# VH-VL binders against Regulator of G protein signaling loco (loco): the designs that were tried, part 35

Target 1, 177 residues: Regulator of G protein signaling loco (loco), of Drosophila melanogaster (Fruit fly) (q9vcx1r247to423)
Amino acid sequence: AALECRVIVGYLGTIEMPKQISHSSKLQTVRSCIRKLRQEKRQPTIVLMCITPDSLSLQSSSGGVLATYSSARLNFVSSSSESENRFFGLVTSAVHNTQIEEEYEPSAGSAAAAGHISISHSCHVFVIDTKLIEHAQHLQRAHEFRLQCTRDPISNLCLEFPNNSEYVVNLVRSMYT
Key: E = the ipSAE of ESMFold2; O = the ipSAE of OpenDDE; V2 = 0.75 times the mean of E and O plus 0.25 times the DockQ between their complexes.

## First folded at step 21 (VH-VL; framework fv_tezepelumab)

Design S5 (from R1 with light chain D49E S92R; at its last look DockQ between E and O 0.67; V2 from the best seeds 0.00; counts 0 for: pae E 8.7 > 2)
Fold by OpenDDE, look of step 21:
Structure S5 (fold): chain C 177 residues (1-177), chain A 123 residues (1-123), chain B 108 residues (1-108)
Amino acid sequence: as target 1 above (177 residues)
Amino acid sequence: QMQLVESGGGVVQPGRSLRLSCAASGFTFSDYYMHWVRQAPGKGLEWVAVISYDGSNKHYADSVKGRFTITRDNSKNTLNLQMNSLRAEDTAVYYCARDSEYIFTDYGYMDVWGQGTMVTVSS
Amino acid sequence: SYVLTQPPSVSVAPGQTARITCGGNNIGSKSVHWYQQKPGQAPVLVVYEDYDRPSWIPERFSGSNSGNTATLTISRGEAGDEADYYCQVWDRSSDHVVFGGGTKLTVL
């Protein structure tokens, strides 16, 4: 198994998810997030997604790291639908220490401000660029990101430029499942 | 198979009330926003109302605001439209339709439609 | 109020390409959806989010949206495509769902 997988994707944006999302509603929530960002007509930013067993990182064409998520922060990943598999959403979690300033009335002793731990979830939406599927079409982009293409002998496609989100979704799922 | 079935249509006099119902099956009803859309005879489609997945958010067309009330019962997979103070211009086939939206207020497309129920308002 | 404008009718010969337009102020910034309605039937979604298509809709149906005009394109027109077609958007300012006036497509 390759220690590192690299994929070029378009980043549309991030949406904060409602705090209480049941496991059963995760898929529908991601779909809604994708829909919302599509409706906003955001221009995708081309990024390199680097996937290792321990982390997922997003990099710009300049080589700058835009974001890094440990596998422990990855909560859920899914494509938009069976019919629309260009878009996919990645849900990440974050732990926040909120100091509840309990306005305790002055009289009771130094009760240690019990820090309330809250967990937030964010949905990151990506899109596969179908114009970059063919090797001849993505040569320039590959060069910009300093990528050497890996050809899949079965599909005859370059692994770094997938034709749909299923491949990427499966890679990411392997990190937290 | 996903299905919506409207009922409750009929002939009523102006100023009267009528309640339409839409029964949903074949999908998780509580996961979707729902719409009412109407079509006058020989005319185009007109949006009437929308309700959020949990019923907490509702919105109406100006033409029916204050007269119509959209509700839902997720335990019964039912969408309802209470129509009060009916007018001749309310005469139409009324469709219930499922919205693609789940959690946000940015409404999507309508991918499942009922067969419609005819409402006639005449003196 | 936000208004969508469609031609009342479009005619096309069998095998030719039909184009139905939907005009709206800065409609290119909105997501446009299209519905087909045959006589005596409920509307059917044929294109959503400008250019996406349900899997059960033939690939002959396509959509585009830019500037002030969205377009439904039906390639290789067939007699079975004869129907009324409606465009639809959501207007954020008024929080209304808005339909176009509809276009009757005739395949001659």
Scores: ipSAE 0.537, ipTM 0.833, lowest interface PAE 1.1, mean pLDDT 91
Fold by ESMFold2, look of step 21:
Structure S5 (fold): chain C 177 residues (1-177), chain A 123 residues (1-123), chain B 108 residues (1-108)
Amino acid sequence: as target 1 above (177 residues)
Amino acid sequence: QMQLVESGGGVVQPGRSLRLSCAASGFTFSDYYMHWVRQAPGKGLEWVAVISYDGSNKHYADSVKGRFTITRDNSKNTLNLQMNSLRAEDTAVYYCARDSEYIFTDYGYMDVWGQGTMVTVSS
Amino acid sequence: SYVLTQPPSVSVAPGQTARITCGGNNIGSKSVHWYQQKPGQAPVLVVYEDYDRPSWIPERFSGSNSGNTATLTISRGEAGDEADYYCQVWDRSSDHVVFGGGTKLTVL
């Protein structure tokens, strides 16, 4: 019963989603973001994704935390398509106009701004490097991230180096429902 | 089941006009960019025009610019192509196609195609 | 404007691998899509974004794209693969969609 799941993924980038997306299909929105970042042909940044019930974090090989998303900010996760299984997108929310203490809030002229909250969404796109499935090919990467491989007794594959995006998508979904 | 059905093809004399329609079903039509693509008999595919999901942006191949107008009616799930000043070289099967992109202007790939409608321009 | 060049025809023996090329200046910086068209039928998407497949397309169809050449590869060619094949890109500078001239694949 592990409370933390770890996977090595490649980070491609983040797209701030336009407001009009809110009435569109979430799956199609993630597909568009994945397509956009793939067309930029950039080199992925390899990160360790740590998935716990409270949050999802991204870490560098040096151990520095690059990003942390509390479970409340995780809106949606999906792969690019049924047959293409190397890419996935993670949608997070951010709340703008965070309220400050009321003793510093002016009473005159501020009533129109009071209670305004703006929510934005970001799509973070990731890729799975399937060539790392073989143990010999991923050992250097595991050492860099100070990982020990957890072998799946059924498949004999290393859980930290998955062979498809759907495994990671399901892991995130099962953790955060 | 996603489906595109073209209509309005026929035989017409040079210099005249024709209007093509494409009826969409099985998906949210207003989410998608839409294309017209044509194919002259025995020839390859030639892109004709594209229209954005809300109709605000349109682009045309140079060979049809100024003569053809792409439009859409999202309330009726229809795509249209008004073809004016027709020439013999416009003779082709005209296909309606859905673009995979619906949010950004970077067009993707065409994942749903109609069966096409034949336009013949001859004197 | 941007031009895609395909060979007019490619022949392969049954069971062997067919390779159909699509040439373009710096095509490796673009996303390339491939369509199959059989006589009297509409085109069908077989490869998109250089190397991905729709779920209903067999994995013996694959793609690559680097430098000035994109390639559609069909391993273990079958008579059912006989068709015309078109590559396609979007040209950002003109906002035009561009198709290659098409390649007739024959399996003999």
Scores: ipSAE 0.007, ipTM 0.613, lowest interface PAE 8.7, mean pLDDT 83
ESMFold2 (binder alone), look of step 21: mean pLDDT 93; pTM 0.953

Design S6 (from R1 with heavy chain V50Y; at its last look DockQ between E and O 0.04; V2 from the best seeds 0.00; counts 0 for: pae E 8.8 > 2, placed apart)
Fold by ESMFold2, look of step 21:
Structure S6 (fold): chain C 177 residues (1-177), chain A 123 residues (1-123), chain B 108 residues (1-108)
Amino acid sequence: as target 1 above (177 residues)
Amino acid sequence: QMQLVESGGGVVQPGRSLRLSCAASGFTFSDYYMHWVRQAPGKGLEWVAYISYDGSNKHYADSVKGRFTITRDNSKNTLNLQMNSLRAEDTAVYYCARDSEYIFTDYGYMDVWGQGTMVTVSS
Amino acid sequence: SYVLTQPPSVSVAPGQTARITCGGNNIGSKSVHWYQQKPGQAPVLVVYDDYDRPSWIPERFSGSNSGNTATLTISRGEAGDEADYYCQVWDSSSDHVVFGGGTKLTVL
């Protein structure tokens, strides 16, 4: 009964984004992060992405939860480009309460020091392993993650092993907006 | 030891056909995009075509599109190039080359090359 | 159609550093790969993704890519480095692979 979508994706890495990101440049910034990690040729770490209305989590094949992002932390998600749909980026936000001291003290007095609130953004980059689309190709991977494949009656493919990033991007968007 | 071995080159008259083959060994052939690259005598490298790891996507240089067909047989670890309607300007050494693993091929570099097979188109 | 431009030749004295350029419009936005070809031999990849090396290529080979120019740098040039060098990109707008015209490196 609980709404949960599960997909197997390859995690390439995370880039800390600039703290100042305009709305008009979010897509281009995410694409830059994707391009940088693709150019590094990192070996993807295969993870299970579990998507529920309250959170998005990443699970290892050994069963450990690697990361959990509440829905409030999910800022933006996008594919790499129109002509390349194997990669996508997921932007998460974190709130920091950091004390910052200045060189001078114009009005400190006996009042309590105010905290400095900052927001940081991280871009997590993932890749779709298109070799795993066919059922015979992903059987061992499904076993490792204790998955039972869910057949999409339209495409006849397993929903847990998507054929492109657009499916995952739309799934995340529909769940959280 | 990773190896690519081309075969099927030879001398052929203009307008005729020739089929090149490339045998791969020492790596999981079905994980990689593959290329054909040619080099006319005394000239530079010219890319001819590439094919995705499963054969579902193929791309060709404009100079050969409609005349050449790239294929692969993953069960036999072979890459093929069917060359139809050959012209004098197709005279070259033809190399097969392995791209990176399929995840990274949108940046397309070739890390393993065969020694090439010579195709001469002359009357 | 995307074009890569290389100087036809570069000379370097033994022990000195050679630099081979590859010009292209906005090439800094692309991943540039470099191949060495010795006479009578197949090409060999020496640099990929602008600056990475295959494990069998010595550290003397390095690369950079910025703006409209990518550069292959060969430090402490040796006679064994004499070869033709080609730059190469994949052009996403055409789905074509493009090679530069090649640069003959002479060491003397």
Scores: ipSAE 0.011, ipTM 0.559, lowest interface PAE 8.8, mean pLDDT 84
Fold by OpenDDE, look of step 21:
Structure S6 (fold): chain C 177 residues (1-177), chain A 123 residues (1-123), chain B 108 residues (1-108)
Amino acid sequence: as target 1 above (177 residues)
Amino acid sequence: QMQLVESGGGVVQPGRSLRLSCAASGFTFSDYYMHWVRQAPGKGLEWVAYISYDGSNKHYADSVKGRFTITRDNSKNTLNLQMNSLRAEDTAVYYCARDSEYIFTDYGYMDVWGQGTMVTVSS
Amino acid sequence: SYVLTQPPSVSVAPGQTARITCGGNNIGSKSVHWYQQKPGQAPVLVVYDDYDRPSWIPERFSGSNSGNTATLTISRGEAGDEADYYCQVWDSSSDHVVFGGGTKLTVL
């Protein structure tokens, strides 16, 4: 397995997920997030997704790091549907130390402000650009991101420019499963 | 199999009231917005009303606002439409329809439809 | 109120491509859905979110949406495709669901 995988994807946006999501509802929630952002008709921002066993990073064409997530923060990933597999959602978690200012009534003793740890989840939505599948079509983009294409001998496609989200979803799943 | 079955249609005089019901089966009813859509004889589809998952949000077409009330009972998997002050122009087949599931939106498409129930308002 | 405009009728020969248009002000910024209705039957969803299709709907059905016009395209038209077709959107300003006037498709 390659130590690092790189893929070019379009970033649509991020939406905060509800606080209480069961494992069984994660897929439906991600699909809903994807739909929401699609309905807003957002223009995708082209980013390089770098995937290692330990982390996932998003980079701009200028080489700037936009975001980095450790594998421990990756919670869930899925494509939108079987019929529409260009879009996929990545769910990440964040730990927040919320000091619950318990407005205790004055009479009860200095109960130590028990810091409550809360976990939030965000869904990041991406899209595969099907116009960049062919090597001749993505040469300019590859150059912009300083990528050397890796051709898959079986599909004859470049790994950095997938034809659907399944490949990327599988890569990301391997990080936390 | 997902199914919606409308009932309560019939012939009524103008100014009278009628209550339609829609029984849902084959899916988790409480997870979906629901709609009423009507179609006058030989005419196109007209949206009537929608209701949110828990009934906390309701919207109506201007043509029925103030006269019709949409409700739901999630414990019984039923959608209802109370129609008051009925008019001749309310004559139509009334369909209940399931909206797609939305967590972050209040609108969508209708993927499951009932067979419809005919309402005739005539003097 | 937001209005959707459809041609009242469209005719195509068998095997030819039918195109049904739905006009609306800046409809390209909305999500358009399409329904098929045959005589005496309830409407059936054929295209949603501009171009997506239920798995049980043939690939001959496709949708597009840009500018002020959404289009339902039916490739290789068959006699069984004769029906009324309705476009539908959500109008966020009024919180209303809006249907087009419908288009009768005839396959001659």
Scores: ipSAE 0.417, ipTM 0.783, lowest interface PAE 1.4, mean pLDDT 91
ESMFold2 (binder alone), look of step 21: mean pLDDT 93; pTM 0.953

Design S7 (from R4 with light chain S92R; at its last look DockQ between E and O 0.63; V2 from the best seeds 0.00; counts 0 for: pae E 6.7 > 2)
Fold by ESMFold2, look of step 21:
Structure S7 (fold): chain C 177 residues (1-177), chain A 123 residues (1-123), chain B 108 residues (1-108)
Amino acid sequence: as target 1 above (177 residues)
Amino acid sequence: QMQLVESGGGVVQPGRSLRLSCAASGFTFSDYYMHWVRQAPGKGLEWVAVISYDGSNKHYADSVKGRFTITRDNSKNTLNLQMNSLRAEDTAVYYCARDSEYIFTDYGYFDYWGQGTMVTVSS
Amino acid sequence: SYVLTQPPSVSVAPGQTARITCGGNNIGSKSVHWYQQKPGQAPVLVVYDDYDRPSWIPERFSGSNSGNTATLTISRGEAGDEADYYCQVWDRSSDHYVFGGGTKLTVL
């Protein structure tokens, strides 16, 4: 309740991260992912993003949970640029184990499958619909998601319908920093 | 901070060859696709060629395909254009340009440009 | 191959809004980029991905793209905006980068 922040965002898609890039260039990588999905001219899927200190979830208007990420799986979040701040990307990780061939002994000198852990990364791209910033304009959307709007006393805007990505980016960064 | 400096332009007879070079600094050259773009005197911009960040993928405009070869040397931060069988219509200022897309594909927009080098093909 | 069409020139009075068009079949499905070129200088990016503006470009530069027409809009035109303007796309079917023919903006 009090610990949960909720934001309406449009989901554009997910890109599997290239494996040959430096992790020190994560900002440029996220911007490339955003640019790629914008160029596809997709219609966003409207979802509710629920943010707590420990997890981030995406929910449909029907109430179904589409995805959940623990804070440990959140690597990086950023907007596209300072001149275009409606879009943001969220990088998540997944851990994969391979099967281990238990019948073979490594000390026998024969070839054996080795167990190993691999980590993959995905960039999820979202957009803020700036046509919904005025309270009258987002009433139907709030009803569909069973939201009660929370007014920010400084901006006088609803926190659930922000005017750009910076609010969401800041919230998500606090989960992993 | 970022610099792209073209060199190797000059006056050359039709049918001859010329090699252009572009020296890059102020960014990680090996992360970016690179382009050549030309502009004939008093005319508009014409894209010439692109090369991927590692040199493995190249594309050319139809007007130069088979005559021009784009290459790069990431150890020297240089982009090159070998121009063979030059024609009067190749007379232009040649710019090197950095692609905005640095990791995925060979398409995008040109976020940084050199000052250009002039190539004149005349009898 | 894919073709972009621009008017050869556009003229506006100081303080008025200039609109420079870039026509192409179904250009609304493509990402359109715009460059400014002043005499004797290299081109400079002013708008990318239809609507985005680099942070160092004044806010009075903007773009739109729908149907068969993309438009560069320069509000409150100044003498310093006099330049040639080019639109550009990447065409997936040919793997080519395509420029429009250019538009000379005059502020009188």
Scores: ipSAE 0.040, ipTM 0.628, lowest interface PAE 6.7, mean pLDDT 84
Fold by OpenDDE, look of step 21:
Structure S7 (fold): chain C 177 residues (1-177), chain A 123 residues (1-123), chain B 108 residues (1-108)
Amino acid sequence: as target 1 above (177 residues)
Amino acid sequence: QMQLVESGGGVVQPGRSLRLSCAASGFTFSDYYMHWVRQAPGKGLEWVAVISYDGSNKHYADSVKGRFTITRDNSKNTLNLQMNSLRAEDTAVYYCARDSEYIFTDYGYFDYWGQGTMVTVSS
Amino acid sequence: SYVLTQPPSVSVAPGQTARITCGGNNIGSKSVHWYQQKPGQAPVLVVYDDYDRPSWIPERFSGSNSGNTATLTISRGEAGDEADYYCQVWDRSSDHYVFGGGTKLTVL
């Protein structure tokens, strides 16, 4: 696997996932998140997704980092469906330390504030821009993001501008599976 | 293998009551919103009612509000429609339909339909 | 109440492309679904969420939605495509599921 993979994708938004999601329901939940954001008819924001073995980052055309996730925070990734593979959802986890102030009675001094650790999950939804598949079509975009295109010898497509989400999903899965 | 089978249709006089039932099989019934949709002879489709997963939420078309009651029994995989104070305009084929799966939305599309049961309201 | 408007009928020659329109105020902001109904049969979902298609529906069926008009497109029309077609949306303001009046497609 390449040390770093870069792909241009459209970011639609993020939805907070329910607190308790079984592994078996993750796919269904991601699909639901994708559907929700699609129904809202959101315009995607074009971002550069940089994937390394240790982290996934989102970058703007100005070069600003929008988000960074360590591989440890990546929980799940999937395309929307077999028939519609332009959309995919990335689930990330976050750990929250909630200080449970146990109101114990004043008498015993060292009430060790037993911190309750809670884990939250967020689904980030992305879309592949099918208008940017051809090299001639994405030259301007590549320039904006300071990208040098890498052609896949088999598909003759540029790796930075995939034609579906499967390529990206597989890259991300390799980070945490 | 997914199947919806309506029953309970028939001929009734105006002002009378009728109870329709839909038997579901081939899927986890309790995971889906369920609907009734009707179609008058030679006319288009008309949504009638929806019920949530556990029956806690119900919604009706204005044309049937106060007269119709949608219920479900998840232990029996059954959807029901109690129709009271029936009118001639209630004459239609009644379909049960499954809502698409949603956890973040309160609406969807009808991905599967039963064969329908005919209800005729006439004097 | 929200209203969806469909032409009562559309005719196409075999092998030609049929287009069935569904008009609604700002329908482009909604998710549109399409159903096929053949005589004496229950409706069948053919397009959902504007342009998605069930796996058992032929690729000849496609959908689009923008502005005030959604369109069901049936390419390479066949005799077997003769049916009534209904568009459907959910309307937030009324909290109703709304169907169009239906379009009878004839393949001549």
Scores: ipSAE 0.539, ipTM 0.821, lowest interface PAE 1.1, mean pLDDT 91
ESMFold2 (binder alone), look of step 21: mean pLDDT 92; pTM 0.947

Design S8 (from R1 with heavy chain S100D, light chain S55K; at its last look DockQ between E and O 0.11; V2 from the best seeds 0.00; counts 0 for: pae E 11.5 > 2, placed apart)
Fold by ESMFold2, look of step 21:
Structure S8 (fold): chain C 177 residues (1-177), chain A 123 residues (1-123), chain B 108 residues (1-108)
Amino acid sequence: as target 1 above (177 residues)
Amino acid sequence: QMQLVESGGGVVQPGRSLRLSCAASGFTFSDYYMHWVRQAPGKGLEWVAVISYDGSNKHYADSVKGRFTITRDNSKNTLNLQMNSLRAEDTAVYYCARDDEYIFTDYGYMDVWGQGTMVTVSS
Amino acid sequence: SYVLTQPPSVSVAPGQTARITCGGNNIGSKSVHWYQQKPGQAPVLVVYDDYDRPKWIPERFSGSNSGNTATLTISRGEAGDEADYYCQVWDSSSDHVVFGGGTKLTVL
């Protein structure tokens, strides 16, 4: 019984952020990224977001994996407070070693140049297409992604086609942070 | 429609105080850094101060540090500038401006401006 | 503190290209923003992050930034482009906003 949650979301884009982001500004940073990409009015790219305890991945309708983020790289997730909760941002981090590598003498022993370790962040922005709640519309998307819907027995809604960003945000938070 | 409206300008003697207000509408005020920028008659733009979206960080131009205080009230969608110990060189039109910041170090720019309010400091 | 230098004026004939420079030490490492101000009006953002435009600003406004000079370029200059133009950076070392002195563009 491997835990895997799957949701269809629209990918709007990614904003590369400064190397330093404080805890006290994470929410406002994500909201700013959402605000920026909303204003660009891009057409979303429909992707399958697969959420497991080990990683979060994005897949195309052809089944190709577009991105995979291990759970250790998932920094923060939040919705926009300004919208009807249709948008959310996911922050991933990467650790960089800024040392310059010398390749002339591999046996010379590494001089322990305890270099500068830097952390960079990327904010990935997504939108929930609320029109997919209509049964006929989401059937085409389910077929494209080779999905069989998991119906919530209470709401009768397809869990793979959520009606707001807060469901996805809570799902990611409950899985990781 | 996004709008910023300044008020509280007027004529005041040197050494006196004045409080400017800026009313914001048409956007979620609490999501943005806010600035005051001034312009002396016939002169260029001069930055005065900035305040973070929650008010936790503030920066001032050296010419006003210690005399001016920037504040905000997110519940009323207002930005304020308390100007104490006014000098003749503080005479200017004062603008409030919204900062559309999403990258923390080199990207502060002002995408929405108010109409300005005139402050005249004369004896 | 950090200083931005602009020429006080630039003149162009209608239909010709205007170039307004903004000089600063290693300005190419900074993000440069440009504002247009017409007489009696508030400034309006015309270029941000060196070369990006707000969606209401026509394509004939463009920007560049390299070395010690940033440039605002206005192709096919029109009488409606007559204004003062200011460059601006955020100086992270001082946490100050810095404006250039302004350039008056005249379209003859």
Scores: ipSAE 0.006, ipTM 0.500, lowest interface PAE 11.5, mean pLDDT 81
Fold by OpenDDE, look of step 21:
Structure S8 (fold): chain C 177 residues (1-177), chain A 123 residues (1-123), chain B 108 residues (1-108)
Amino acid sequence: as target 1 above (177 residues)
Amino acid sequence: QMQLVESGGGVVQPGRSLRLSCAASGFTFSDYYMHWVRQAPGKGLEWVAVISYDGSNKHYADSVKGRFTITRDNSKNTLNLQMNSLRAEDTAVYYCARDDEYIFTDYGYMDVWGQGTMVTVSS
Amino acid sequence: SYVLTQPPSVSVAPGQTARITCGGNNIGSKSVHWYQQKPGQAPVLVVYDDYDRPKWIPERFSGSNSGNTATLTISRGEAGDEADYYCQVWDSSSDHVVFGGGTKLTVL
């Protein structure tokens, strides 16, 4: 397995997920997030996604790191639907120490403000640019991101410019499953 | 293969009741909103009702509100339409359709349709 | 109530491009879906979310939506494309699904 995988994707945005999402509803929630952002007609921002066994990073064309997620923060990833495989959602978790200022009435003793740990989830939505599948078509983009294309001998496609989200989804799943 | 099959259509007199059923197969029924849509002979499509995933939310067209009730049984993969106080203008082919609607959106489209069942209301 | 307006009929010659319009107040802010219905058959989704197409629908079918008009475009019209076409939206204010009146496409 390659130590590092790199793929060019379009970033649409991030949606905060409801606090109580069962495992069984994660897929539906991700699909909902994808649909919502699509309906908002957001323009994708082209980013480089770098995937290692330990982390996932998003980088701009200028080389700046936009976001980094450890594998431990990766919760779920899925494509949009069976009929649509250009879009995919990545769910990440974050731990928040909420000091619940319990307005306790003055009378009862100094019960130690038990810091409630809350976990939040965010869905990050991406899209595969199908116009960049052919090597001749993505040369300029590859150059902008300082990428050297790796051709898959079986599909004859460049790994950095996938033709659907399934490839990326599988890569990310391998990080936390 | 995803499939919806309507049943329960027939000929009834005005003021009577009829219950339509739609059997779903080939997909996780509980993951989808479901609609009833009708079409009078030689006329266009008319939306009738929608029901949410678990049946907790329902909406009806004004033309049927108070008379029709949409329900679902996820354990049986069935959608139902109870039609009361039927009128001549309720005569139509009734379709059940799957909505690819999502939790965070107010929009949906119908990607799977049944073959329809004919309801005729006549004296 | 929200209303969608379609021309009752559109005619095109074989091989030509058919355009079916769907008018609605600020429809460009909504997601428009299109259905094809042939005689004696159930409707079939041909375009969704303004411009997306199911995998099983030919690339000849495309959609656009802006301002007060959505358009279904059928390139290289074939005899098999003769059908009624309906546009559809979800009206969030009323929580109603709204269909257009339908357009009969004839390929002459």
Scores: ipSAE 0.333, ipTM 0.765, lowest interface PAE 1.9, mean pLDDT 90
ESMFold2 (binder alone), look of step 21: mean pLDDT 93; pTM 0.953

